# VH-VL binders against Putative carboxymethylenebutenolidase, part 18

Target 1, 246 residues: Putative carboxymethylenebutenolidase, of Synechocystis sp. (p73163)
Amino acid sequence: MTVDIKTTLVTIPNQNLQIAGYLAEPVAVGQYPVVIVIQEIFGVNSHIRDVTERVAKEGYVAIAPAIYQRQAPGFEEGYTPEGIEAGRKLKDQTSSAEILSDLEATIAYAQTLPNVKPEEVGLIGFCFGGWIVYLGASLPTVKATASFYGAGIPHWAPGTAEPPITYTDKIQGTLYAFFGLEDTSIPMADTEQIEQALTKYQVNHKIFRYPGADHGFFCDQRASYNAEAAADAWQKVKQLFQTELK
Key: E = the ipSAE of ESMFold2; O = the ipSAE of OpenDDE; V2 = 0.75 times the mean of E and O plus 0.25 times the DockQ between their complexes.

## First folded at step 20 (VH-VL; framework fv_reozalimab_arm2)

Design x3 (from w2 with heavy chain T28K; at its last look DockQ between E and O 0.95; V2 from the best seeds 0.00; counts 0 for: pae E 2.1 > 2)
Fold by ESMFold2, look of step 20:
Structure x3 (fold): chain C 246 residues (1-246), chain A 123 residues (1-123), chain B 110 residues (1-110)
Amino acid sequence: as target 1 above (246 residues)
Amino acid sequence: QVQLVQSGAEVKKPGSSVKVSCKASGGKFSNYYINWVRQAPGQGLEWMGGIIPIFGTANYAQKFQGRVTITADKSTSTAYMELSSLRSEDTAVYYCARDKTDFYSGYSGMDVWGQGTTVTVSS
Amino acid sequence: QSVLTQPPSASGTPGQRVTISCSGSSSNIGSDTVNWYQQLPGTAPKLLIYDNNQRPSGVPDRFSGSKSGTSASLAISGLQSEDEADYYCAAWDDSLSGYVFGGGIKLTVL
């Protein structure tokens, strides 16, 4: 069911900013929905590039913008404690308004590509990216959102911005959220608060909670990887995108 | 309330190795920075390295790179520090310590400490 | 030889205010938060101050922390005999990619 893909490093303009992007797309001639893949705290690293390619192999144009382009062009790290702290510092320096602007610029860039269907936009993101795609789901062009273990959705935003949960009333697409039950960065109460908000505003949604899975369970490059949870979550992501991105 | 309980005192000969365990109970472990700090007799505190168990990759103070290995077992909530090629100057109390906040909130200082493990290196 | 510099000792009398200094660099105190530890003889260190000036639960408000540039201070007001201990400053260092400690300062209460 997977298709042949090609990959390209691209530049996504946003006003005076030139955002680095990793583009993966089917080789076959056609019109494909676009999926934006959002990094963790580590930049567009090997894990995020692999996910971007994996999405493209399912028949999408997949693009991963460098969320840290304003703070640290070219930033990319692995999973050492120093890489974690460097990435965490950059997360705290971001701006919700700039993140939304950069997501809109990424959508606009993708829509200039000849092989992209207009108005068929999906989001997928992990950790900090799970937080970002929940926020990004509020953009009216977004039809499908897969949010993985996004910490702080009910409680945290950089600076004095409102947390992403306050944007729930603006979500028009379908949102799937994925959490590990052993993830102590995201208490059960937070996942319940998210579910209640989505229900209150009649957002089409599903919440998946995985026994035995911890923060980062989808990444097969580190100790938190949970193969059974990751495989199930991937099937749910494929179902979501196949249903909502036509 | 989280507690860190370390393995017992060790007497070792020069050239050998020691592996100290640090078991967490009653609290959160896997997403916290677990540090190892030693203190030689009459000396100050010296950071050796640490690990965040959900990532599984440790880092080390430059002085100890090549001789120290830090690991974690999430299923038993236990961190380990192994120091090889022991010398008499490695005689010290070895502490494990958990950072106050999880990795996503930053490194804010170590608020939970193990009781310490005395390692004596003697011929 | 410690990355953070502290004087080796300080003293005061009960009831006085004492300030304990700590000097670092732009790669540690200048870029990261400072934490302070108290160590009584034969015991593990105890966190006194984190995030420059925050007290953990159970630490009296007569302990306070501050930083300016690449230097930090721990102030103890209303000095008491049980405050006699070793005190360490610490911070994450971006250049060394790890925690660094001061050499420790022995506070004597006379």
Scores: ipSAE 0.766, ipTM 0.899, lowest interface PAE 1.4, mean pLDDT 94
Fold by OpenDDE, look of step 20:
Structure x3 (fold): chain C 246 residues (1-246), chain A 123 residues (1-123), chain B 110 residues (1-110)
Amino acid sequence: as target 1 above (246 residues)
Amino acid sequence: QVQLVQSGAEVKKPGSSVKVSCKASGGKFSNYYINWVRQAPGQGLEWMGGIIPIFGTANYAQKFQGRVTITADKSTSTAYMELSSLRSEDTAVYYCARDKTDFYSGYSGMDVWGQGTTVTVSS
Amino acid sequence: QSVLTQPPSASGTPGQRVTISCSGSSSNIGSDTVNWYQQLPGTAPKLLIYDNNQRPSGVPDRFSGSKSGTSASLAISGLQSEDEADYYCAAWDDSLSGYVFGGGIKLTVL
């Protein structure tokens, strides 16, 4: 069952930074959990907006902040070699501290909305966003996290920061991670290391590994789209958010 | 180790089209940038375009836009380059080449090359 | 004609150190890493240097690369007869949204 939604461009304050956000909300009066939708390396593009709306249609307030606001305001690219290069370069210019700050600012902004249950916060992210939400899962306000093909979680961070896996002991909510087994950008060993860390620190989690699915299998706007894996993953996401946020 | 094997030599008439294939084996294909580079006789290397198979969208050098089409088939680990409206100046050896690192790591140069495909355009 | 500029030819004697230059702009060498290719006569190019100064496996350490500003350089120490080849620099160009090559330099070992 889906609900009618409305969309709005918003501005998320973070100290001297004004972060552009794409907000999707149910039109019906009520109190809703909030889900922060985190982009790939391509900015808040049509795919990310679509996912944000999809989340909202499930009865959530969904908001996608521009993660590249500092580096490139208004950045949006398609799934092209050019877009990849541009987005990758911007990714490398981010910092874990700034990303966490932006997440906190986004959550804080969402918590001021009259139709939001401020104590019910979820994250969902894709690719670089999958990496980001794993990191973000360490925030005390986060109750549920869906990480899609987050590469580099065990071993990568911009600059000299520690990778997100080092924050696993701080995760208090439930975390679902989704991986395609054909994804050569995320070795099986990485997924196992993530699972081991989550287990070690007794984080409620589920790891979903999809045979035949490649990197970006959830995105229906590129060749790696896998309808079956995407559909299943979406059901799992809905279950996660239903259980943890409603 | 990774190997790229290209289709055989082509002899074409002006105005016709040629489609060259590049099959990868022994390594990863879908997440890597596959380039097409040509070299006219006695001339230097010229980048034509490329594709990352899992994304499926190619980019092209401006010189060839509208005349070249680069595609990839993940199921067969094969990339294709089709050049239309051939002219004598298109006579060259055409190479496919794979970038050293996957798309997420960056474009770091082409470490695996095909053997080249000679395309001769003559009336 | 080529986006990156290289001298057309260079030469050296065995054992000599030879340096090959490559000049670009802010949109390529200035913003992206440089790679170098060696092409022996009648063969496909071979990656010689990547990420400005890294050698792929199998490339002797007598080959070295450097980058400064919008220029790059390939140095060959202890020049050997088998080093006679064409050498190309390359980089991604942000403005052109693709790879660009130098014109290539023919290195002759005397």
Scores: ipSAE 0.812, ipTM 0.904, lowest interface PAE 0.7, mean pLDDT 96
ESMFold2 (binder alone), look of step 20: mean pLDDT 91; pTM 0.943
ESMFold2, look of step 21: ipSAE 0.629; ipTM 0.855
ESMFold2 (binder alone), look of step 21: mean pLDDT 92; pTM 0.946
OpenDDE, look of step 21: ipSAE 0.809; ipTM 0.905

Design x4 (from w2 with heavy chain F103W; at its last look DockQ between E and O 0.83; V2 from the best seeds 0.76)
Fold by OpenDDE, look of step 20:
Structure x4 (fold): chain C 246 residues (1-246), chain A 123 residues (1-123), chain B 110 residues (1-110)
Amino acid sequence: as target 1 above (246 residues)
Amino acid sequence: QVQLVQSGAEVKKPGSSVKVSCKASGGTFSNYYINWVRQAPGQGLEWMGGIIPIFGTANYAQKFQGRVTITADKSTSTAYMELSSLRSEDTAVYYCARDKTDWYSGYSGMDVWGQGTTVTVSS
Amino acid sequence: QSVLTQPPSASGTPGQRVTISCSGSSSNIGSDTVNWYQQLPGTAPKLLIYDNNQRPSGVPDRFSGSKSGTSASLAISGLQSEDEADYYCAAWDDSLSGYVFGGGIKLTVL
């Protein structure tokens, strides 16, 4: 039961920065929860736009901000060695503070939209975005977070910042994390450490580990796409957002 | 420890194609950038291209664009380099080499090399 | 011919400090880290330095790397006979979207 949607390019203000955003909304008049869709290292590319639209079709206002707006406005790459190198380099040029600021700005912008329930905010992110939304889950406005194969959550952050796991005690909403068991970029130990932290601080959470799925298993534009895992994960995401945001 | 083992020496005629294999063992394969580098007799190292198996996409040096095809089989942890329209100038030792870090992490350098495959092109 | 430029040859006596240069541009050394490779006669190259100045395990500390602007340098202190080899610098080139090598330098230990 999907709904008709419309898409628009928007500009998200953040102080002196104008962050490009891809907005997808239900066409029908109403009040909808908002979901922020966070990119991989490849920018707001066709996959991220597709996910944003998919989220909107489920009855949400969905918006994907350009996380690399500061470093490379309009950055968009495919899943190539060149794109990986470029996207990775940009990732390393980000900062946790700026990322959080951009998330807050995006949420604030979304909350001004007439068809949005401002108190119902969710996050979904992939790869680097999975890392980002885990960090973003610490924001007091966030009620639900879906983190897909977020690498480095326990031990990595750009610059001198602490990794996202150190913010686990700040998470007030529910967090779902999705991992492929074939994903060697995210050791099992990392997923366990995440689960332990979430448990320790009594965060409502579920960890989904998919046998046979590799990194990026949700992305149907990548060779690592796993249809079964992706389909299941999507159902879990819908359940999460339905329960926490509607 | 990670090891790359390449296929044996090849002798080819001009205009033909050669396909060299590179099998990885003792470590992860799919998450690392696998490079192909050749070295003509008495010459320096020349990067040809590479592939990240998990993505299945390759990139190439412009010099070889359209003439080289790099592929990978994750199930066998094997990378391949096929060079077509061979000419005498393609006579060289061809190396596969794996980057030190995975595709997602920072610094790259080829820390594991195959033993090399000699390809001789002669009429 | 090579994107990165190295002198073709260098020499030193045992115990001497030798420096090998590598010159590039803003699209490679200027924007990316430099790697150094050692190639002994008849063998495959070996990673000697990565990330401008880091040594892989097993590489003696008498090998060091540095980078400044669009140039890099490999220094070998306490030169030994076993150091006689070819040395190559390398970096990712943003404009070419791939790795580039220096022409290589043959180091002779006299």
Scores: ipSAE 0.787, ipTM 0.894, lowest interface PAE 0.7, mean pLDDT 96
Fold by ESMFold2, look of step 20:
Structure x4 (fold): chain C 246 residues (1-246), chain A 123 residues (1-123), chain B 110 residues (1-110)
Amino acid sequence: as target 1 above (246 residues)
Amino acid sequence: QVQLVQSGAEVKKPGSSVKVSCKASGGTFSNYYINWVRQAPGQGLEWMGGIIPIFGTANYAQKFQGRVTITADKSTSTAYMELSSLRSEDTAVYYCARDKTDWYSGYSGMDVWGQGTTVTVSS
Amino acid sequence: QSVLTQPPSASGTPGQRVTISCSGSSSNIGSDTVNWYQQLPGTAPKLLIYDNNQRPSGVPDRFSGSKSGTSASLAISGLQSEDEADYYCAAWDDSLSGYVFGGGIKLTVL
């Protein structure tokens, strides 16, 4: 059953950086696991805020940090060709080390909140955020990860960093990965390589492949939305978090 | 090899509209920036706008804002450009062109072009 | 009124090297990659150079591109009679939120 929530704009300190964050949390008194919600290339926009709220309504403290805080404070775009160009440029300017540091800072910030259970951390992310949460699953405090259509996990990283698949041996939590079979940004071979790596290192995992679904199938604000795939994936996310975050 | 095949030539009267189609075959469509470029007789190339079908979103050059509508049908791999309130200076060849790289990788230039659609506005 | 500036014409003789220039601004060539098109009479444009200096499959090595600051150049070595065509530079422009083209340059092989 969904619960009443409140939302707050917060600041997440990371050394000399102040990361903007969107916080959604249950109103009822309690201790809740935290779920970090990671943006696509468009910043923490209306879609990501909606997802953050949906997670909170399931009984979690949900927080979406601005991944682009170093590059473009306040960046938020829609799905137009110019918004895509701007967001893509920012994605290519990120650093894997800084992303991991900002995820750790977000976890640490959440642990200062009186309604957060310590050490119960989940991740969910979409597109570029799917890539980020796969990388973030390597952090030892992360118990559950939902990675949606993350392109380039086996072979891409900004700059000269190693791609996220090379961190698979460090994943201690459970990871669910979600892909559309029509998503040409993520070749079938990439999804197979991800599955093989997770199996090799004995990571508890499931890979969900959706016939008829394309990149971005979970976002109900654009043409690629696939209601059937999105509903099934959401049920799997709820099961994952209910099982792994206590 | 991907190909773009456009609808045939049209002769139009001033004040009317024209809708040109662009069908992709032999390659992927929905993940690419599909552009429309026109060329008046004896003149250079002029970008009109484009669409990324997976998002269903288009953008337009300022000059054509309000007169042009660009759409796509993912199921048939077809893009459309409709230009309204036609004038004699809209007489041109209209091209569709697919960007070389998918939307996530960049806009690197248009590597696949349709054969062009001649639109003549006679008055 | 082209956003990118190209000279209106250029010429050369077979075997020579010719360089075609393109000038832009910080919102286009200075921020985004340059691409070049060759257009033979009566045909659609053909991509000749992308990402500043990369050649698509089938484009001969004698075509090369470069960029410095807000300017770009297309060089044609070993000029041949079939190189007689119109050449356009193009780039994405961040301030106009779209592609912009040069006015085109007519290359004549004498």
Scores: ipSAE 0.691, ipTM 0.871, lowest interface PAE 1.7, mean pLDDT 94
ESMFold2 (binder alone), look of step 20: mean pLDDT 90; pTM 0.936

Design x5 (from w2 with heavy chain K100R; at its last look DockQ between E and O 0.85; V2 from the best seeds 0.80)
Fold by ESMFold2, look of step 20:
Structure x5 (fold): chain C 246 residues (1-246), chain A 123 residues (1-123), chain B 110 residues (1-110)
Amino acid sequence: as target 1 above (246 residues)
Amino acid sequence: QVQLVQSGAEVKKPGSSVKVSCKASGGTFSNYYINWVRQAPGQGLEWMGGIIPIFGTANYAQKFQGRVTITADKSTSTAYMELSSLRSEDTAVYYCARDRTDFYSGYSGMDVWGQGTTVTVSS
Amino acid sequence: QSVLTQPPSASGTPGQRVTISCSGSSSNIGSDTVNWYQQLPGTAPKLLIYDNNQRPSGVPDRFSGSKSGTSASLAISGLQSEDEADYYCAAWDDSLSGYVFGGGIKLTVL
């Protein structure tokens, strides 16, 4: 029930910055909602390109912007310890204001595409991208957000910025959050704080907690992959986007 | 309160291999950088490589590239280091050590060390 | 030899202040934090200083660390006989993609 897609490397303008982007879109004529796919600490690597394509195969225009464009144009890493440290250093050099600005620029770019329904915007992101899309859910145009194992949502931000949980009252769309119960980077208490905040501000939401799943359980390129959790989470993502993006 | 317990001492002949285990208990393991450091008699500390178990990919000091294999088993909270083509100069104490913070916070020193495994290579 | 350079030995008497140096490069000490290890005879190393100048719980405040450019120092004030040990500096090295250690320094308390 998937559709044929094409992929393109694009450039997303944001003032004087030219953000590299990976675009995947259905080949069939039509107008589709847009989903922005947000990288982990590793740049838009093969895993993120795969997810971008998977989203597009479900009938969306999917675009993955390079979050590290200011710090390290062309940055892409795998999962070795040195790649992890390089990506982690770049994460710590980001700015919440610049991330939000780049998300808005990506939405605006997508809205100029002939195959895009301009008011139907979704987000999906993993690890650092899970953190980013929680923050990005505060943008008023975002209707659906899938946040995977975002560490530090209640208590961390780069520099002296406020953590994303403090933006929960601005979330107008529906948010699904996905966590592994074995993920010690995200204690149970953090997932409870997130759920409590979403409930307090009456955000439409669901929290999925997977027994036996660790950090990064959705990525089939590394040891933490959990096929059962990943399959269930993907079904929930499809349901979210089908329900909320028309 | 995390502890690292290593396998026992080994005596090996030149040309053989050795596999040392490092089992974690009482704390987190899978999202930490697990390092291997050796120390020959009367010599200093020498980093060999490491692994973060949730990723499953190791890195190695260039000196040991091609002779060392580092792996982890998340289900048993155990890391392994295997050194092949042993020589007499590989006689050393081999330590595993966990970084003080998880991978997402960076690498900033090893605060939990195993007791060490003495490997003796003699003919 | 070792990527980080330390003098091979130092000595002092009880109550004295001693300083142990460590010299590196822009790819290690210049770009990453310095950590220090104490190793008593016959034991595993113990983390003494992390993040250039922070002490783990249980390390007395007479141990202090500092960093300037590509060099680092460990200072021990009020020297005690139990401070007799080997001391290693270490850092992550971006160009070698791994941890690097100094050659170690043997501190003797007379």
Scores: ipSAE 0.735, ipTM 0.885, lowest interface PAE 1.4, mean pLDDT 94
Fold by OpenDDE, look of step 20:
Structure x5 (fold): chain C 246 residues (1-246), chain A 123 residues (1-123), chain B 110 residues (1-110)
Amino acid sequence: as target 1 above (246 residues)
Amino acid sequence: QVQLVQSGAEVKKPGSSVKVSCKASGGTFSNYYINWVRQAPGQGLEWMGGIIPIFGTANYAQKFQGRVTITADKSTSTAYMELSSLRSEDTAVYYCARDRTDFYSGYSGMDVWGQGTTVTVSS
Amino acid sequence: QSVLTQPPSASGTPGQRVTISCSGSSSNIGSDTVNWYQQLPGTAPKLLIYDNNQRPSGVPDRFSGSKSGTSASLAISGLQSEDEADYYCAAWDDSLSGYVFGGGIKLTVL
């Protein structure tokens, strides 16, 4: 069952930074859990907005902050080679500290909304966003995290920061990770390392690996879209958020 | 190691089209940027465009926009370059070349090249 | 004609150090890493230098690259007869949204 939603462009304060956000909310009066939707390398584009709305339709307040606000305000690209190059370059200009700060600011902003249950916070992210939400899962306010094909979680971070996997011991909520088995950008070994870390530190988690699915399999605007894997993953996401946030 | 093998030489008439194939083997294909570069006789290298197969979208040099089509078949690890409205100036060796890192990595450069396909356009 | 500018030719004697220049703009060399390619006569180009100054496996350390501002340079120390080839610089151009090459330089070993 889905609910009617409304969408609004918002401004998320973070010290001297004003982060653009795409907010989707149920129209019905009530109190809703909040889900932060984190972009790929392409900015808050039509796919990310679509996912944000999809999340809201499930009875959540959903908000997508512009992760590239510092580097390139208003950045939005399609799934083209030039878009990839531009988005990748911006990714490399981010920092873990700034990303975490932006997540915290987004959560704080969401918690001020009158229709939000401030103690019920979830994350969902894709590609670079999958990496980001794994990192963000370490925040004490986060109860549920859905990470989609987050590359580099075990071994990559911008600059000299430690990779997100090093923060696994701080994760208090439940984390679902989704991987395509055809995704050569994320070796099986990486997914296993993630699973081992989550197990080691007794984080509630599930790892979903989809045969035949490639990187970006959830995005219906990309050639790598896998309808079956995406549909299943979405059900798992809904289950996660239902269990942990409602 | 990764290898790119291109289709054979082509002789074409002006106004016709040519489609060159580039098959990858020995490594990953879908998440790498596949470039097409040509070289006219005695001239330098000229980038035409490229494609990342898993995205399925290509970009092109402005010079060839509207006349070149780059595609990829992930199932066969093959990239294609089709050039239409051929003219004598299109006589060249056409290369496919794979970027050395996947699309998610921050470094560029073409470290694997096909052997080249000679396309001759003459009346 | 080429977006990146290279001298058309250079020469040196065996054992000599030769430097090849490549000049661009803020939208390519100024904002992106430079790659160098070696093309021996009758062969496909070969990646010689990537990321301004990194050598792929198999490339001798007598080849080195550098970048400053909107210019790049390839240096060949201890020049050998087999180094006779064409050399191309290349970079991604943000404005053109694609790779651009230099015009290439023909290096002759005397």
Scores: ipSAE 0.840, ipTM 0.913, lowest interface PAE 0.6, mean pLDDT 96
ESMFold2 (binder alone), look of step 20: mean pLDDT 91; pTM 0.942

